# VH-VL binders against Laminin subunit gamma-1 (lamc1): the designs that were tried, part 4

Target 1, 169 residues: Laminin subunit gamma-1 (lamc1), of Danio rerio (Zebrafish) (Brachydanio rerio) (q1lvf0r505to673)
Amino acid sequence: RDDEGWKGKQRDDSSVPVQWSPSSGEISLISEDYFPIYFVAPDKFLHNQLLSYGQNLTLNFRIQRHDARLSAEDVVLEGSGLRVAVPLIAQGNSYPGEETQTFVFRLHDTTDYPWRPTIKHADFQKLLYNLTSIMIRGTYSAQSAGYLDNVSLVTARRGPGTPARWVEK

## First folded at step 4 (VH-VL)

Design v16 (from s06 with heavy chain S56R; framework fv_tislelizumab)
Fold by ESMFold2-Fast, scan of step 4:
Structure v16 (fold): chain C 169 residues (1-169), chain A 118 residues (1-118), chain B 107 residues (1-107)
Amino acid sequence: as target 1 above (169 residues)
Amino acid sequence: QVQLQESGPGLVKPSETLSLTCTVSGFSLTSYYVHWIRQPPGKGLEWIGVIYYSGRTNYNPSLKSRVTISKDTSKNQVSLKLSSVTAADTAVYYCARLDFWSGEFDYWGQGTTVTVSS
Amino acid sequence: DIVMTQSPDSLAVSLGERATINCKSSQSVSNDVAWYQQKPGQPPKLLINYASDRESGVPDRFSGSGYGTDFTLTISSLQAEDVAVYYCQQYYSTPLTFGQGTKLEIK
């Protein structure tokens, strides 16, 4: 009921049920195998997110079992026909555990904040301008669960001067 | 120590159902998944499908509704059934334990040759 | 379905020389690529996993590289026992798909 529109899917686009836990306020995915399954963000996180460039995607996440197998594509962004991804532990994040941790991913194209494959500045901004998908890998062991809460896509706030913007050529 | 061995009839007539068995040892079917892959003579490898720990299955869409994979954990056996066979189904059939995510190595059976001919 | 395309279809290399086999995917498969060696009458043998991780017991002359859509298997110093057909495979998404194979021969 209160899954806030989050969906679950496999890489072949097959749907996976998302569960809601009222007692913990988390959504969860349950795996049968090691193939990645993902939480898929609802529409409110998508479309023109250019003001999120240089800002953070944050999420609270925990796993049922401490044995975790990470992937190169644990967090995935798609937009304007482009795709970038990072491992869950990228950008200084800790390994997931059975206790909830906050994971932080900066939406930037410098070598300090690597998203793969490397794309140029203008293309990263183009991706965010028409964001069509945010996927977060939900499980990291066979026959186990992962729990997600408090996903936030931060936007730049107005300050002294006008924010810099990219312009599509 | 881990072993997989395919068995079944070497000759199947067109329009009939091909039935193969994969017998496993050195691991439990309640803890691992098993794939079926085939190779036509002189050609490359084609993935048929997989059966998971739970007994859930996933099949190659190109083989559509013709394929059924099942298991009997008490006998350590995985079965493949392919209905409405044609000459195009002539191949060596392999069962394999593909453990990319668990950190284990791939283990393949030796393969069993199936010829579809009248 | 993700299509895996290998080049060349066949390759002849002198003993002790470097052999290079390429594999391209129709869409990004991250680093979820395996390389197999298959000799006549035998099942495929896994050589490389995760695009670049050599399996235990595989000689160190075998190496893999690549990310996204372009992948390479390299044999740094060809030995006689390396004559085989080599296949790339993606396990990024089902259905699992293989390249068409590259036949490696001695010059």
Scores: ipSAE 0.230, ipTM 0.723, lowest interface PAE 4.4, mean pLDDT 86

Design v18 (from s06 with heavy chain F100Y; framework fv_tislelizumab)
Fold by ESMFold2-Fast, scan of step 4:
Structure v18 (fold): chain C 169 residues (1-169), chain A 118 residues (1-118), chain B 107 residues (1-107)
Amino acid sequence: as target 1 above (169 residues)
Amino acid sequence: QVQLQESGPGLVKPSETLSLTCTVSGFSLTSYYVHWIRQPPGKGLEWIGVIYYSGSTNYNPSLKSRVTISKDTSKNQVSLKLSSVTAADTAVYYCARLDYWSGEFDYWGQGTTVTVSS
Amino acid sequence: DIVMTQSPDSLAVSLGERATINCKSSQSVSNDVAWYQQKPGQPPKLLINYASDRESGVPDRFSGSGYGTDFTLTISSLQAEDVAVYYCQQYYSTPLTFGQGTKLEIK
């Protein structure tokens, strides 16, 4: 019911409905074709996120079908006219499956699997200073669904007692 | 063995509707996408549109007002209709299957030549 | 629409020599680029997908590379059967678009 402002979009910017499941606490996207459909983060994850530099974006995710087709742009960040992306399995993350897994992406330019296109320290910080979009690919196979939960953007100054920004769960 | 075979009239008059059929074998239309692509003589390739396994369609915006793609899964056929044709629609028309695993056109029909002339 | 531009329009290369074909997109298409070979009177044949993944049955002399806006198809040692027109294609977003083609000939 309550998608907390998350939206769905295709690469051509056309809107896709986001479904909410109160029983599982997940939001979902459903696709008929294989073209990527993305969850688009609400405003509470955006704007000045400079304190997230060197910290993690984390999410809980599962897919309906095991035959996932990955992309170089499964997780996309945009800000200050810059754009970077990584595949879902970047930085040691496992392949998605039908059971929920936690995916972790470090917001840093010197990671094991770097954000692409190549980005330098100053530009990554500039992007995060005025973050305008976070997109997470929601479907990885034809006629399937993806389920997203517990998205958090960690900051250096939030400390252990500060709640994360998240999808309801 | 996967095959796609285009068929239809070789000559169409200006202002008429072009109707082509793509007959498939070796796979199910309920499991794959079928695209139409055309190639004018001596020119490059132009994507026309796709029909998904669900029956939903997506068309090239430049052709959307004139194009309809449909399918009959019981006959293993995909149809292309292009209305109000002109000489600019003269081309070889291909149907092609999008590979579920790789996402690219893995199999193409041999193509059918359509000439629009009065 | 995303415009794909190939260079050169035509290329003549001696047998056994390296042939290089370039493809540039008007905006980033990630690695969602395929390369096709088309011989006279035949439909296009898929050679490379995801910018660099060679299709099964395609000879090792064919390779693809690139990311974002700049892509390259390389034939490391040209054979007589490689004479054809080569097309790049993006499948990042609809409408799907192809380059104008590069005609490869033997010197």
Scores: ipSAE 0.089, ipTM 0.680, lowest interface PAE 6.0, mean pLDDT 86

Design v19 (from s06 with heavy chain L98Y; framework fv_tislelizumab)
Fold by ESMFold2-Fast, scan of step 4:
Formats: C-alpha cells, sequence, structure tokens
Structure v19 (fold): chain C 169 residues (1-169), chain A 118 residues (1-118), chain B 107 residues (1-107)
C-alpha cells in the first residue's frame, strides 16, 4: 500500500508532499497556512467518466482540527475546458471533524447544492466525458492536517440482459 | 471591545529597519490571525503578510526578503519589521484581525503613518 | 499574482440614484471577494464578504454579486454618508490583492 499516485497541490499549482500512513491506510496533507491545499486524483479516476453521470463520488475524510474553514471550491472537477466545484458540506454532507466521515457528491446538474458555476446538463456530461482533474481540498485550517481514504467514483452498472458482447465497449 | 492599535516611529531613515507594533484587546492572539496591510499616500491597499494563531507566517512575495512578522501572546502584541527601507515604503500601516470562523477582516486598527526620509 | 481591476476609477452619482462599481479578477477567484468602504482618515470598513454576504450593520442599500471573475457592488439609493473610496479584494490565494479603488462622489 502507498499513496496510489495521489498528488498534493496549492491553488498556484505548486506541489505539496502527500504522506502515507501504513497503520491507518490513509493519505494526508499538512498545511502551514489557511489557504487550501488539494489532493489531486491519479489517472485511474480520470478520462472518460461519462458512465459516472448521475452517480456518486464518495470519499472518507477527517481533519486534525475541528475548526474547518470551508470554501466554495472544496471539491473540484475539470474536463473539456470546463470547471465546477462545491463546498465540502454540499448536498447534505456534514461538517468535517476529527472522526472519519463519508462524504458523497452526486455528479448531476441539480439545483440542490448545485455545482458552481451553474452548468447545463450537456456541459456536465461533456466535462465527465473528458475528465482531466479531480481535486479534493485536504486542509481546512492553519498548522493542521487532513486525511483521505476510500475515494470511489461510481459508474452506472449494466443490468441483466446486457446487449451483445461486441457493443459492450 | 475588540480593538487593534498600531504604534511605531513616524519617521525612519532610508536603509534602516522599520519596527511597528499592533496591540490588541478584546480577543486572544491564539484564536485569530492578524494581517498587516499598508497604503501609500494617494494609492491603494497592499497586503504585507499574516501571522496565524500558531505563530506561522506568510508574506507577500514582493516584500518577503525584508519582512518579519512575530507576536508575543502574553503582551497581546503583533510586531512588523521591514528592513532596508526606502521612500517607497512611506505609507499608513494597518493591522487587521482575520476572523477564521466568519472568514473576514472584521476589525482594523486606525493605522500608523510611517515616513521614510532623511 | 491575481490582479483585481475596478471600473470606473471615479463615479459621481446624484443623491437617491443607483451607483454601480465593477471588479474583475485576472483569474477565477470563486466567490472569495470582499468589498470595503474607506472614508478620509479612516481604515477600510468591510461591507460585503463572499461576494454577496452583507456584513451585520451594513445598510441594505448595499449589495454585492458575482462569481468567478466578474463582481459588482451596488448602492441602490445613494446617501450623503456613502461618499468614500470603495475597494474589492480577493482572498482566494496569496498574496491577497486589492483593486485600485473607486472614488464615489455626489453629483
Amino acid sequence: as target 1 above (169 residues)
Amino acid sequence: QVQLQESGPGLVKPSETLSLTCTVSGFSLTSYYVHWIRQPPGKGLEWIGVIYYSGSTNYNPSLKSRVTISKDTSKNQVSLKLSSVTAADTAVYYCARYDFWSGEFDYWGQGTTVTVSS
Amino acid sequence: DIVMTQSPDSLAVSLGERATINCKSSQSVSNDVAWYQQKPGQPPKLLINYASDRESGVPDRFSGSGYGTDFTLTISSLQAEDVAVYYCQQYYSTPLTFGQGTKLEIK
């Protein structure tokens, strides 16, 4: 087990080390100030993710300190020249704490805690079809750390009676 | 009762070090960030840097080589030192509280005027 | 560094009329924009935070809007005490940067 290709970065694109904890199975980012530092997803989460439309991005996350300062851009998706983001507490998620919580973000153009800036149905699908970046804010206060595990990008499943083999790709 | 008050010499000679103090009351420096911001005569606002509740600092890259911000929590004071001053450093210097929980600069000091001249 | 550009540099508006001040960022700053009012001899006073959240005690004639790169401060009905210089500021990333200021005067 290691960091599985996850990287860390600041908003100015400067690199930040990602730590790996064998005992807890988590990756972590440590902040020196209160500006956001992000976990950047490896290639296995990127590219054609159209089948994730209407499905969930889920992650297990906790913070070192309870004094989280949230942003409109805590979870960021980029693709096809488009960019959308939501705060960590969007879509009914609870404020982060020192205990691990599961955070769930629906990849849909809904009015309930919508992705911002406002994005149309077709554009959201276009973004997911060529997903180039998923960033998850890792630190929420100065001189603190955030811990990430079990990130999953869910795809739509093919039901029983799947079409002929040659059209499955 | 939240107050911030800047103090320091009104006149500093070129090439010397400017030393300013921000004295706070009505809150603890262990719970808030304090920023320094300056305003040259007839110009806009320029961010200098911040000191966090932990004591860590972050500085404007244009000033980083000359700036040091520190604090003495027991005296409720935040200090700014700016070395190798020139006439371009003539400004009103403000300290401001950043309320981490509300995400804003909610209180500013009244400012202290610094003139760099022989 | 993120550059904040305000327009106009100065504005004269009659009492009771609407005043509009614009602020543009060189890159997206989400909604991490604050607006300040500065009267002669005084420090800046926070009016609006997070682009549109009016501070407690600020009259409701002041409103902010915008997201990304384009932001607006509106005073719906100008009063005499509103004569001041207004600044926008981004706090999306360091260094924190301010607009050049807009001087608002009564016509």
Scores: ipSAE 0.178, ipTM 0.715, lowest interface PAE 5.0, mean pLDDT 86

